# Ledger of designs, part 16: VHH binders against Acylphosphatase (acyP)

Target 1, 93 residues: Acylphosphatase (acyP), of Lacticaseibacillus paracasei (q038c3)
Amino acid sequence: MVKLAKQIVVRGRVQGVGFRWATKMIADNLDISGTIENRSDGSVFIQAAGEPLNLAKFVAKVKAGPNPYANVSTYEEQPLEDVPNFRGFQVTG
Below, E stands for the ipSAE of ESMFold2; O stands for the ipSAE of OpenDDE; V2 stands for 0.75 times the mean of E and O plus 0.25 times the DockQ between their complexes.

## First folded at step 14 (VHH)

Design k4 (framework vhh_7d4b_2; at its last look DockQ between E and O 0.66; V2 from the best seeds 0.47)
Fold by ESMFold2, look of step 14:
Structure k4 (fold): chain B 93 residues (1-93), chain A 122 residues (1-122)
Amino acid sequence: as target 1 above (93 residues)
Amino acid sequence: QVQLVESGGGVVQPGRSLRLSCAASGFTFSRYDMGWYRQAPGKQRELVASISDSGGYTNYADSVKGRFTISRDNSKNTMYLQMNSLKPEDTAVYYCAKDLFYSEPGYGSDYWGQGTQVTVSS
């Protein structure tokens, strides 16, 4: 039951296209905890934690665009060493 | 209980303008992307325009780019669609939607307004 955690920033056509709620549904299905929010610069910021295989599946779906309206042109991630105590996956902003 | 109420539809001549409004209640309006959809007779419902929670980012169907403008006023829980240079092909029922609907299970919201008819004819 090892868990990994990541911080993710995505850019592209990612705001105003239902990205955050589509991503929450994917996260809930894969038992990924964390948060997602819009940033004022047009990017979407994600903190995600879960079992390695499920986290990898989550990342793949985010990169591909979580719904047909989204287009992810850049994807950046970093390990998250000081993981907050997430309870589920929440849209926070 | 989510409620979305459209207004501003009508019958107009080609080349004229209409402004649609969507009054929202029963949820924190400022947290959600919003969209306008339309459905013409015999066609599937299609996304016309969408807008981010803050109002800073918008998306448009190619058929309406440069003619329609989506906006929102989060202090009034209201979204708008300014429709300029109307064409007969814009004739449809227009629906306000909370989050963006996609017919596949697991995407978007099923919350729609009742719709407002827009008819563009001579």
Scores: ipSAE 0.530, ipTM 0.792, lowest interface PAE 1.4, mean pLDDT 89
Fold by OpenDDE, look of step 14:
Structure k4 (fold): chain B 93 residues (1-93), chain A 122 residues (1-122)
Amino acid sequence: as target 1 above (93 residues)
Amino acid sequence: QVQLVESGGGVVQPGRSLRLSCAASGFTFSRYDMGWYRQAPGKQRELVASISDSGGYTNYADSVKGRFTISRDNSKNTMYLQMNSLKPEDTAVYYCAKDLFYSEPGYGSDYWGQGTQVTVSS
């Protein structure tokens, strides 16, 4: 199965709002694998891999905010060429 | 099993303060964002304040900004809500919430406490 992978950084109201676990639920529902973690600078860092259509849906939901309390003011992404061997989608920090 | 136990509620006059506590157990407290919700009679449950896993970031409803302060002590598995300058409109049952997520179209949390009553009246 064809997979794509992305590295994502989001900023805004993205910590203290259940962003990580909400994102994981979305990922699990879309069969997206990867990791998500809080950074000390207040951003959230995501690595995500999956089927291209599902990954696009995942990205759209992340950009919109994974829950009503999140507010993404900045979204940055880049291709992840060397895809790690992810074990599902994990909240790593 | 997950447990969230609220305490510190009561009856106070306007302008007074209360401090709520939420004692958590049954999960790795330090890994989850936490929050306080409240539900007034005849109204929907609403978010009051939330706090990141490490406590580094907090968020507040506009109606409580400048008056309420959310904090946590991960070493004690406890979250707090300092409520100052209380108003009658703050009257509600206050709930401790684990992991603030929502499923379309509704709102929810991974787990709720039983709640503690806060009444502000003259």
Scores: ipSAE 0.289, ipTM 0.670, lowest interface PAE 1.7, mean pLDDT 90
ESMFold2 (binder alone), look of step 14: mean pLDDT 82; pTM 0.843

Design k5 (from j5 with L100M; framework vhh_7d4b_2; at its last look DockQ between E and O 0.72; V2 from the best seeds 0.66)
Fold by ESMFold2, look of step 14:
Structure k5 (fold): chain B 93 residues (1-93), chain A 121 residues (1-121)
Amino acid sequence: as target 1 above (93 residues)
Amino acid sequence: QVQLVESGGGVVQPGRSLRLSCAASGFTFSRYDMGWYRQAPGKQRELVASISDSGGYTNYADSVKGRFTISRDNSKNTMYLQMNSLKPEDTAVYYCAKDMFYSEPGYSDYWGQGTQVTVSS
């Protein structure tokens, strides 16, 4: 019933290490919808929506690194003011 | 079905070069990060190098940094490892991997068969 949505930017060793697809696996297991993409500045940009407890678990796993090869050195988030109607969690770029 | 085929291994003297290739099929190659791993006899597999889907970001093990260069050609569905200044310590079977192999439930193991690199004499 109640969904929250966040926009997330992570930096560090986050590109070229399987970050996006590992994050998608986590999102799918937690019923999180949204998108994830690499940015040209080396960051990874995420839009994520889901039930508050599951979204919190998702955020914790992203901060910790979704696989052993990733290292998140900075983590930034902000609320998405309009909650998009995502279809599942998709790697878009 | 995902298929990864390594080639380019061989026996070479120290100080020489080899170029490994990984031919990929069965998936949209340009959407995935890729990696090279190696395993010497009696040792665990270790990450050697990785490359982002676009090729813009690379990562190297300290032991090969400055000597090895990973690259990819998305139009040919192929990843490469240029290995210069080879040392006996580089002797191993080299494997390419889709999406940076990760032994967790829900991940598929996408390894090639491997190609032997032997640096001796």
Scores: ipSAE 0.459, ipTM 0.751, lowest interface PAE 1.7, mean pLDDT 88
Fold by OpenDDE, look of step 14:
Structure k5 (fold): chain B 93 residues (1-93), chain A 121 residues (1-121)
Amino acid sequence: as target 1 above (93 residues)
Amino acid sequence: QVQLVESGGGVVQPGRSLRLSCAASGFTFSRYDMGWYRQAPGKQRELVASISDSGGYTNYADSVKGRFTISRDNSKNTMYLQMNSLKPEDTAVYYCAKDMFYSEPGYSDYWGQGTQVTVSS
């Protein structure tokens, strides 16, 4: 099983709009593992790992907004070379 | 079991204020964004305001910006909606919402029974 991992930071209307838990539901449906948390600067920080095709789908949904109320104005990502051993997809903060 | 209980509704004249409360139980309140919806007779439910888990960020429908203020007290598992300068078009049943804004197939938001707000001269 080949896995890729990404570290993601999104900004915009991404807090107070159900972003985190909506993202978790998407992750769970796509067998994506990782973490998601709100930051004090208003951004959302995501670490995500999974099969390449599923991860691509996950990223596309995050960019588009995990629900109709989110508005992602900035999307940044970088690869995680060492895939962490995540236990499912967790809302950590 | 998730429970959301709204209170504070009533009948007021235009220009007056009301403060709604939502008492939450059955889940870790401080971990979830919360919000208020409303539904007027013959109209669809619409989002009024939302607030992040820590309360640091809020969002408002354009129709209520500058008049309504959403807040929360995580130590009391309670969310509030301060409604000032009320208008007749604000008349609706107001619902407290958890797990809102989800768009995945098969998911349904949690909300309470609602509290009636009537603005009439």
Scores: ipSAE 0.807, ipTM 0.903, lowest interface PAE 0.5, mean pLDDT 92
ESMFold2 (binder alone), look of step 14: mean pLDDT 83; pTM 0.845

Design k6 (from j5 with L100I; framework vhh_7d4b_2; at its last look DockQ between E and O 0.63; V2 from the best seeds 0.63)
Fold by ESMFold2, look of step 14:
Structure k6 (fold): chain B 93 residues (1-93), chain A 121 residues (1-121)
Amino acid sequence: as target 1 above (93 residues)
Amino acid sequence: QVQLVESGGGVVQPGRSLRLSCAASGFTFSRYDMGWYRQAPGKQRELVASISDSGGYTNYADSVKGRFTISRDNSKNTMYLQMNSLKPEDTAVYYCAKDIFYSEPGYSDYWGQGTQVTVSS
């Protein structure tokens, strides 16, 4: 029914630590759709869409680090007003 | 079928060096973070070093910082671990892993068969 969508950028120890695949597992478990990719500046970029309560749980897990090896030092988000037609949650780069 | 094959282990004296290699096949190597883990008998497996899919970002356990260097060559589907100034505490079976393992239900683990590193005498 009602979905929210966000663009998220995280920095810290977020590349080379299995961040993207651990985040995909969390997203799949929470029925969050979207994409996740490494950026060349060392950040991880996420687009995430889902029911408001599940999206909030997803965000909390991302901020806490989706696995024990990750450390999120900065977290930025911006609303996505148009919810893209995501096919599940995909690691795209 | 994912296949990871470690090589380069052996028996060396303290202070010597070894270079481990991990040959990967059965998946798109360049899409995955990769890691080296080690496990001594009766001890818990530990992450030694990890490297991002591009090779641009690396992480090390405190016990090996400054001594070990992880690298990868995506054109050869190969990851490496240069181990300098080896100590008896480095004695373990060393495994390469597709992605970075953590103890969560449902997380997939793909490990090689391991290569023994023994630092003695």
Scores: ipSAE 0.453, ipTM 0.756, lowest interface PAE 1.8, mean pLDDT 89
Fold by OpenDDE, look of step 14:
Structure k6 (fold): chain B 93 residues (1-93), chain A 121 residues (1-121)
Amino acid sequence: as target 1 above (93 residues)
Amino acid sequence: QVQLVESGGGVVQPGRSLRLSCAASGFTFSRYDMGWYRQAPGKQRELVASISDSGGYTNYADSVKGRFTISRDNSKNTMYLQMNSLKPEDTAVYYCAKDIFYSEPGYSDYWGQGTQVTVSS
């Protein structure tokens, strides 16, 4: 099983709109593991790992907004070379 | 069991204020975004305001910006909606909502029974 991992930071209307838990639902449906948390600067920080095709789908949905009311104005990502051993997808903050 | 109980609704004249409260239980309140929906007679339910888990960020429908203020006290598991400068078009049943847009667009996982707000001269 080949896994890739990414670290993601999104900005815009990404807090107070159910972004985190909506993202978790998407992750769970795509067998993506990782974490998601709100930051004090208003951004959302995501670490995500999974099969390449599923991860691509996950990223596409995050970029588009995990629900119709989120508005992602900035999307940044970088690869995680060492895939962490995540236990499912967790809302950590 | 998730419970959301709204209070504070009533009948007021235009220009007056009301403050709604939502008492939450049955889940870790501080981990979820919360919000208020409303539904007027013959209209679809619409989001009025939402607030992040920590309360640091809020969102408002354009129709209520500058008039309504959403807030929360996580130590009391309570969310509030301060409604100022009320208008007849604000007349609706107001619903407290857990985890905004979690499962379905336009819907919340959980909301209360609602509290009636009537603005009439």
Scores: ipSAE 0.808, ipTM 0.904, lowest interface PAE 0.5, mean pLDDT 92
ESMFold2 (binder alone), look of step 14: mean pLDDT 84; pTM 0.855

## First folded at step 16 (VHH; framework vhh_7d4b_2)

Design l1 (from j5 with Y102P; at its last look DockQ between E and O 0.77; V2 from the best seeds 0.00; counts 0 for: pae E 2.3 > 2)
Fold by ESMFold2, look of step 16:
Structure l1 (fold): chain B 93 residues (1-93), chain A 121 residues (1-121)
Amino acid sequence: as target 1 above (93 residues)
Amino acid sequence: QVQLVESGGGVVQPGRSLRLSCAASGFTFSRYDMGWYRQAPGKQRELVASISDSGGYTNYADSVKGRFTISRDNSKNTMYLQMNSLKPEDTAVYYCAKDLFPSEPGYSDYWGQGTQVTVSS
């Protein structure tokens, strides 16, 4: 089963609004593995890996905002060529 | 085992101040965004203010901006809501909450019992 991986940075109203835990729930439901953390510059950093169609669904939900309190104004991604061996999807910071 | 205990509510005249506290236990407090919600009689519970895990980012409902200040002290596992220039419209039960997303099988919403704030002339 082929997996793709992405590194994602989102900005906007994304910290202090429950973004990370709402995103973890979406990831768990889509069998996406990876990590999510708040960064000191106000952004949220995500590493996400999974089956291509599920990863695309995950990205769409992140862009749309994973809960009603979040607002994503900027979305950036880069592919990760080496897929890390993640243990589920974890909030790391 | 998660426990959230609100305190500091009361009956006050318009224009006065109150400080609410939320004492947290049973989880690693410093890893979670936190929020204050309120519910007036006959109305839906609404988010009043929220604060990031580090305390570096805060958000406020438009109705309380400039009057309320959310803060946290991670060394004491406590979140606060300083409520200045109170108005009758602020009358509600105030709840602290661990998470700010809908309840789903992989997560739990945790609420305290609430603390009553009544602003009357």
Scores: ipSAE 0.356, ipTM 0.697, lowest interface PAE 2.3, mean pLDDT 88
Fold by OpenDDE, look of step 16:
Structure l1 (fold): chain B 93 residues (1-93), chain A 121 residues (1-121)
Amino acid sequence: as target 1 above (93 residues)
Amino acid sequence: QVQLVESGGGVVQPGRSLRLSCAASGFTFSRYDMGWYRQAPGKQRELVASISDSGGYTNYADSVKGRFTISRDNSKNTMYLQMNSLKPEDTAVYYCAKDLFPSEPGYSDYWGQGTQVTVSS
C-alpha cells in the first residue's frame, strides 16, 4: 500500500491537556503509525505515516485539536522521507 | 488496575486554604497528563486544573486562576491541588483524573472516589 509520512510540530495549549494520548487514539483508529512526544519548549512533536487519505484525516484532527481541551495555535509540517520502522503509534515522551 | 485516591478535602470558611492530594497507581504515572475535576450539586462536572506529564505545563479554569495551583511529584505518583482564597462557589466534590477526556468513546479516563470540599461561613 502507498504510504506517506509527515513530521509535525504543534504549539499552543498542547501539553497538560491529554493531547498525546488523544492523538494516539485518533491514529489507531485511522491506522496511522508513528510517534508523539512532548518537547521541553512546550510543543508536541509528531511523526506520522499512513495511507494518504487517512493521513489527511489524521492531520485535520490534529490541527483542530485531538480533544476539546487542546488549542493548537501553530501547526508546522514537513515530509518525512526516511520513515522509521514504526510499530503502531507510540507515545514516546 | 488503575487506582486514583483523593484526599485532603474538608470544611473551611471562605478565604481559607486546602491542599488536595491524589495518589495514583496501576499505570505509569509519569507518562500521563493529569488533572482535577469538580462537581458541585446540580452542576456538571468541570475541569479545574490540569498538568502535563512532566509537570512543566499547567492549565486552569478561569474561575480558579491565581488561587489554585496544580503540581505533581512523579517520584511519588502523586498529584496535588493547592487551593487558596477559597470561595463558597468552590464547594464541590473534587476528582482526580487521568488523561482528562472521559467522555470520548474508547478513551477511558479514570476517576477516584472524590473528596468533598465545602466552603461555608
Scores: ipSAE 0.771, ipTM 0.892, lowest interface PAE 0.6, mean pLDDT 92
ESMFold2 (binder alone), look of step 16: mean pLDDT 83; pTM 0.841

Design l2 (from j5 with F101W Y102P; at its last look DockQ between E and O 0.71; V2 from the best seeds 0.67)
Fold by OpenDDE, look of step 16:
Structure l2 (fold): chain B 93 residues (1-93), chain A 121 residues (1-121)
Amino acid sequence: as target 1 above (93 residues)
Amino acid sequence: QVQLVESGGGVVQPGRSLRLSCAASGFTFSRYDMGWYRQAPGKQRELVASISDSGGYTNYADSVKGRFTISRDNSKNTMYLQMNSLKPEDTAVYYCAKDLWPSEPGYSDYWGQGTQVTVSS
C-alpha cells in the first residue's frame, strides 16, 4: 500500500503534559510508524509514516492536541523523503 | 508492575507549607512526564501540576501558580510537590500520576493511593 511520511515540529504546551505517549497511542491505533521526542528548545519532534488517510487523521489529532492538557500553538511539517526503517511508533526522547 | 507511592501529606494551618513526595517504580521513570492530581470531597479529580520527563518544563493549575512547585529527581525515581502558602481550598487527597491522561481506548493512567492534605485553622 502507498505510504506517506512527514516530519513534524510542534510548539506550545507540548512538554510535561503527556504529549509523547499520548501521541504514540494515537499512532498505534492508526497504524502509524515513526518516532517522537522532546527537544531542548521545548518543542516536540515527530517523524510519522503511514497510509495517507491514517496519516491525515494522525496529523489532525496531533494538531488538536493528543490529550486535553496539550496546547499546540505552532505546527510545522515537511515531507519526509528518506523514510527510516521504523519499528512501529517509538518514543525516542 | 507500575507503582506510585505518595507521602508527605498532613494537617496544617493556612499559610503553612508541605512537601509531597512520589516514589515511582516498575517503569523507566525518566522517560515519562509526571504530575500531581488532587481530589477534594465531593469534587472531581483535577490536575494540579505536571513536569516533563527531564524536568525542564512544568505546568500548573491557575489556582496553585506561585504557591506550588513541582520537581523531580530522576536518579531517585522520585517526584516532589512543594506546597507553600496553603489554603483551606487546597484540602484534598493528592495523587501522583504517570502520563497524566489516557488519550485513546485501552490506555489507563497510573496513580497511587494518594496522600491526604488538610488545611484548616
Scores: ipSAE 0.799, ipTM 0.902, lowest interface PAE 0.5, mean pLDDT 92
Fold by ESMFold2, look of step 16:
Parts: sequence; structure tokens; C-alpha cells
Structure l2 (fold): chain B 93 residues (1-93), chain A 121 residues (1-121)
Amino acid sequence: as target 1 above (93 residues)
Amino acid sequence: QVQLVESGGGVVQPGRSLRLSCAASGFTFSRYDMGWYRQAPGKQRELVASISDSGGYTNYADSVKGRFTISRDNSKNTMYLQMNSLKPEDTAVYYCAKDLWPSEPGYSDYWGQGTQVTVSS
């Protein structure tokens, strides 16, 4: 089964609100691999890979806010052509 | 294992200040967002303030903006809540929490025992 991968940047009320760990739970539940980290400019950067349907579900949940405290104002994505060998979904920063 | 111990509560008159502390142990404190919640009698527990793992980003409930300040000292594994201009409506048990998504089963053990704040005149 071929995996798709995306890199994602979200902005808004996304740092200091438990965004990364809530997103990791969603990813683990959907068998999405990748990484998530806070950036110094206040954004959250995600690399996510998985089966197309599950990746779409993951994206929808991230856009909606992975918990009630988050508010995603801006969502950007790009395809990740070379899929890294992610080991699960990890909070890296 | 994970322990969160709140302190600094008490009984004060309206308009006064209190500083709450949350001492953390049993985990890598600097890797997690942290939050202060409160629960008044007969009401749901609500998020009062939160702070990012680095301390660089903070969020506040509208009811406390401008009066409360959350902070952390990662070298001491401690989070703080400076509570100024206290009002009777701030009366509650205040809890510190590791991370802000405690709704998943098994996540609720990341709460402290709470410290009582009573604002009365």
C-alpha cells in the first residue's frame, strides 16, 4: 500500500495549548508516521506520511484543531516527494 | 511517578494578589506545555492559563486576562501563576496540569491535587 507524505505548517493559537501531543495521539490512532515541532516564529511544523485516506483524515483533524484549546488560522501544505523512513509519529521540538 | 504539587493558595480580600506554584517531578518538565485550571463549587473545571514548553507563548481565559500571569522556570521544574486584582469570582481550587489534552483515557493522572484560593470580603 503506497504512502503519501506531506509537510504542513500551521499558524494561530497553536503553541502553548497542547497542540503537538494532541496531534501525536491523532496520528498514532490513524497510523500516520512523521514528526511535529514548534518553530521559533510561533508556527507548528509537521511532516506526516500514511495511507491516502488516513492522511486525509489526519489533515482534517489538524485543520479543525486537535483539541479544544487550539485555533488554526492558517494551514499550508506541500507534498513530500521523498518519503522519509519515519518511525511512528514523534514530537521532536 | 509523575507528580504535580500546587502551593500558594489561601484566603484573601478582593483586590489582593496571590502567587501559585506547581512543583513537577517524574518527567522531563521542559518538553511539555503546561496549564493552570480551576474548578469552583458546582462548576466544570476550566482552563485559566497555559504556557508553552519554552515559556515563549502563553494563553489566558478572557476572565483573567490582564490580571493573571503564567510563567515557568525549567531549571527548577516549576510553573507559576501570579494572580493580581483578585475577585470573588476567582474563588476555586486551582490545579496544574501536564499538557493540555487530558481527555484521553489514562491522561488524567497528570493533574495535581489542587490548592484552594478563596477571595472574600
Scores: ipSAE 0.506, ipTM 0.773, lowest interface PAE 1.5, mean pLDDT 89
ESMFold2 (binder alone), look of step 16: mean pLDDT 83; pTM 0.850

Design l3 (from j5 with Y102P Y107W; at its last look DockQ between E and O 0.86; V2 from the best seeds 0.69)
Fold by OpenDDE, look of step 16:
Structure l3 (fold): chain B 93 residues (1-93), chain A 121 residues (1-121)
Amino acid sequence: as target 1 above (93 residues)
Amino acid sequence: QVQLVESGGGVVQPGRSLRLSCAASGFTFSRYDMGWYRQAPGKQRELVASISDSGGYTNYADSVKGRFTISRDNSKNTMYLQMNSLKPEDTAVYYCAKDLFPSEPGWSDYWGQGTQVTVSS
């Protein structure tokens, strides 16, 4: 149906804490497609697409930290207009 | 299947050092964050240290900061824990952990049998 897509950058204690794969599990459970990767600056970069309500839930969980070890200090997002042809939710880096 | 094999434990006096190793197989090691847990007698298992997939970022429990160093060699599928200035309260079974996902189904497959570390005078 109607899908929205977002590009997300999070900072804080977001690497070395199982953030990426925890996020993937959340995405899979909410039928969110996209990608997630660690960046060299210590941030995590996410592209996510899905039903508006599910995407909102996904974002909320990412902001809160996808697991108890994560600590998100900064959250940035913007609309993703050109949505790639995602094959599920992939950990790409 | 995921396999994690810990080694390097032993009995040491306070102030001494140990270096633990974790040999990983059955998954693409370089794609996952890794970590060390420990469980002391009568206590719950706790996270000691973790390291990002590339090794660029590390995290430590407050109780071990400045004394323990976690590292990894992705070319060898091995993670290490250098334990310096050991204290009696560091006595525990130390477990290598994949991806730090204790709530995930099958979590028991994501760590090894552990290696005993005993610090005693």
Scores: ipSAE 0.771, ipTM 0.893, lowest interface PAE 0.6, mean pLDDT 92
Fold by ESMFold2, look of step 16:
Structure l3 (fold): chain B 93 residues (1-93), chain A 121 residues (1-121)
Amino acid sequence: as target 1 above (93 residues)
Amino acid sequence: QVQLVESGGGVVQPGRSLRLSCAASGFTFSRYDMGWYRQAPGKQRELVASISDSGGYTNYADSVKGRFTISRDNSKNTMYLQMNSLKPEDTAVYYCAKDLFPSEPGWSDYWGQGTQVTVSS
């Protein structure tokens, strides 16, 4: 029942390759809530919350590329202290 | 209901050009990356080009890079593929797709019916 939350920035071949919707499918399967959006600088920004083991699995899948067309060249994360009240996992932006 | 309608295919001689269009409805077009796939007889579908939701980022298969250009107009819910310097190996049915490699059952709901491109003679 304990949820952890992270914000994540990924760069690489991450826009225009179906990254966000593939990531949403992974999040929904792992009961991860949060948001994902494209940023104008070419990065993808994620806020993700869930049970620690599932969040770790989610992170691993994101780092590996959520589909065959994506390539994550850099990955940055930061814990979220004030966990927002996410309602499911939403593609935004 | 998601609908994708490809058009602009035809029979052309090598070296000529075609422009494909994909008219989309039944979803928020501007929120999705989009792609063009093709399937030649007896082969698996392959990704040809893809484009981000805003149109700012594009990707191409090596076999078409420099010859094909993908674009989109979100105000018209339409994606395009400009195909220059066509070769016989470009012969295929071309499909537009709402997403790249969706994992949901019933993936056929994310493809159009296709438009035939034949490059011969």
Scores: ipSAE 0.488, ipTM 0.777, lowest interface PAE 1.7, mean pLDDT 89
ESMFold2 (binder alone), look of step 16: mean pLDDT 82; pTM 0.842

Design l4 (from j5 with Y102T; at its last look DockQ between E and O 0.79; V2 from the best seeds 0.00; counts 0 for: pae E 2.1 > 2)
Fold by ESMFold2, look of step 16:
Parts: sequence; structure tokens; C-alpha cells
Structure l4 (fold): chain B 93 residues (1-93), chain A 121 residues (1-121)
Amino acid sequence: as target 1 above (93 residues)
Amino acid sequence: QVQLVESGGGVVQPGRSLRLSCAASGFTFSRYDMGWYRQAPGKQRELVASISDSGGYTNYADSVKGRFTISRDNSKNTMYLQMNSLKPEDTAVYYCAKDLFTSEPGYSDYWGQGTQVTVSS
């Protein structure tokens, strides 16, 4: 099946609120591979790859906040043209 | 296996302070955001404060902002909640949590047994 990949930056109340591990659970449930890490500027950076419908569901859940404590105020994405061979979805930082 | 042990609760008068501790074991403490939750009789469990894995970002419920301070010492696998200017409304069982709650299938909640905080005259 054709897989798409995106790199994503989110800002808002996204660090210290369980964002990364809640997002990993969503990704695992949707068979999304990739990575997620906190950035020093307070943002969260995500690389995500998967089947187009599932990737769209993943993006929707991320934008909505992956748990009740997160608040995404800014969402930016770009296509990820050179897709790494991700091994599942990993919290990397 | 994951274990979380809260301590430091007690009975205090309004306006006083308490410091709660959460001793963690069975996981790599420094890789997880952590949280303090509380549950008063007849109320739902609520997030009180949370802290990022490094300690660099903290978040507070509006009801405790400016009075409570969350902190962590990753070298001791311990999280703390400094509770100043305590009010009767703060009376609850306080729980520490590994990571924060989500409703996703397959998520496992890891909670301590809780420590009672009672604020009354």
C-alpha cells in the first residue's frame, strides 16, 4: 500500500503535558511509524509515515490534542520526501 | 514493574504548607513527563500539575496556580509538589502518575496509592 510521510511542528501547551507518549499511543493504534521529540524552543517535532487514511486520522488527533491536557495552538506540516525506514513510532527526545 | 509511592500528606490548618514526594521505580524516570492528580470526595480525579521529563516545562490547574510548585530530581527518581497557602478546597487524596492520562486503547495508567491531604481548622 502507498505510504505518505510528513514532518510536523506543533506549538502551544505541548511540553510537560504527556504529549509525546499520548501521540505514540495514537500512532501505534493507527500503524503510523516515525518519531517525536521535544524541541528547546517549546515546540514538538514529529515525523510520521503511514497509509494515507490512517495518517489523516493521526493528524486530526494530533491537532485536537492527543490527551485532555495538551492544547495545540499552532500546527505546521511539510511533506517528507525522503522517508526514512522508521521502526515503529519512537519517542526520541 | 512500575511502582509509585506518594508521601508527605497530613492534616494542616488553612494557610499552611505541605510538600508531597513521589518515589518512582521500575521504569526510566527521566524519560517521562510526570503529573500530580487529586481526587476529593464526590469529585472526579483532576490533574493538579505536570512537569516535563527534563523539568524544563511545568503546567498547573488554574485552581492551584501561584500556590503549588511541581519539581523533580531525576538523580533520585523523585517528583515533588510544594503546596503553599493551602485551602479547605485542596482537601483530597493526591496521586502521582507516570505520564499523563489519555483515552487511547492500550494505554495503562500507573498511579501510586495516594497520600491524604486534609486542610481544616
Scores: ipSAE 0.628, ipTM 0.826, lowest interface PAE 1.1, mean pLDDT 91
Fold by OpenDDE, look of step 18:
Structure l4 (fold): chain B 93 residues (1-93), chain A 121 residues (1-121)
Amino acid sequence: as target 1 above (93 residues)
Amino acid sequence: QVQLVESGGGVVQPGRSLRLSCAASGFTFSRYDMGWYRQAPGKQRELVASISDSGGYTNYADSVKGRFTISRDNSKNTMYLQMNSLKPEDTAVYYCAKDLFTSEPGYSDYWGQGTQVTVSS
């Protein structure tokens, strides 16, 4: 099956609100593989790969906030051409 | 097994301070955001403050901004809530929470038993 991958950076109220692990739960439910980590600048960095429709759903949920306490004010994405060999979806930092 | 144990609650007069502690065990503390909730009599449980895994970012309810400070010591697996300028409306049971903000199916939030904070003249 065709897989797409994206690199995502989100800003706003995205740290200290359970954003990472909530995102992982969403990813696991949608069979999305990749990584998520907090950055020192307060942003969250995501690499995500999966079936196009599932990836679209994943992105929509990330944009909306993966939980009620998250508030995404900025969303940036770009295609991830060199897709690492992800083992599931991992919270890496 | 995840365990969260709150302490430091008590009865104080308005304007006084309390410092709550939450001792965590059974998980890699430094990998999770943590937070404090409170539930007053007859009211719903509400988020008071939260803190990122490294402690670099904090969030506060508007009602406690400027008065409460959340912090953590990952070397001690402990989270704190410094509560200054306490008001009667701060009276509640305060709960320590592990990464408690997701509503996705299959995710379980972890709470402590809570510690009572009573602010009265």
Scores: ipSAE 0.808, ipTM 0.904, lowest interface PAE 0.5, mean pLDDT 93
ESMFold2 (binder alone), look of step 16: mean pLDDT 83; pTM 0.843
OpenDDE, look of step 16: ipSAE 0.804; ipTM 0.905
ESMFold2, look of step 18: ipSAE 0.387; ipTM 0.707
ESMFold2 (binder alone), look of step 18: mean pLDDT 83; pTM 0.841

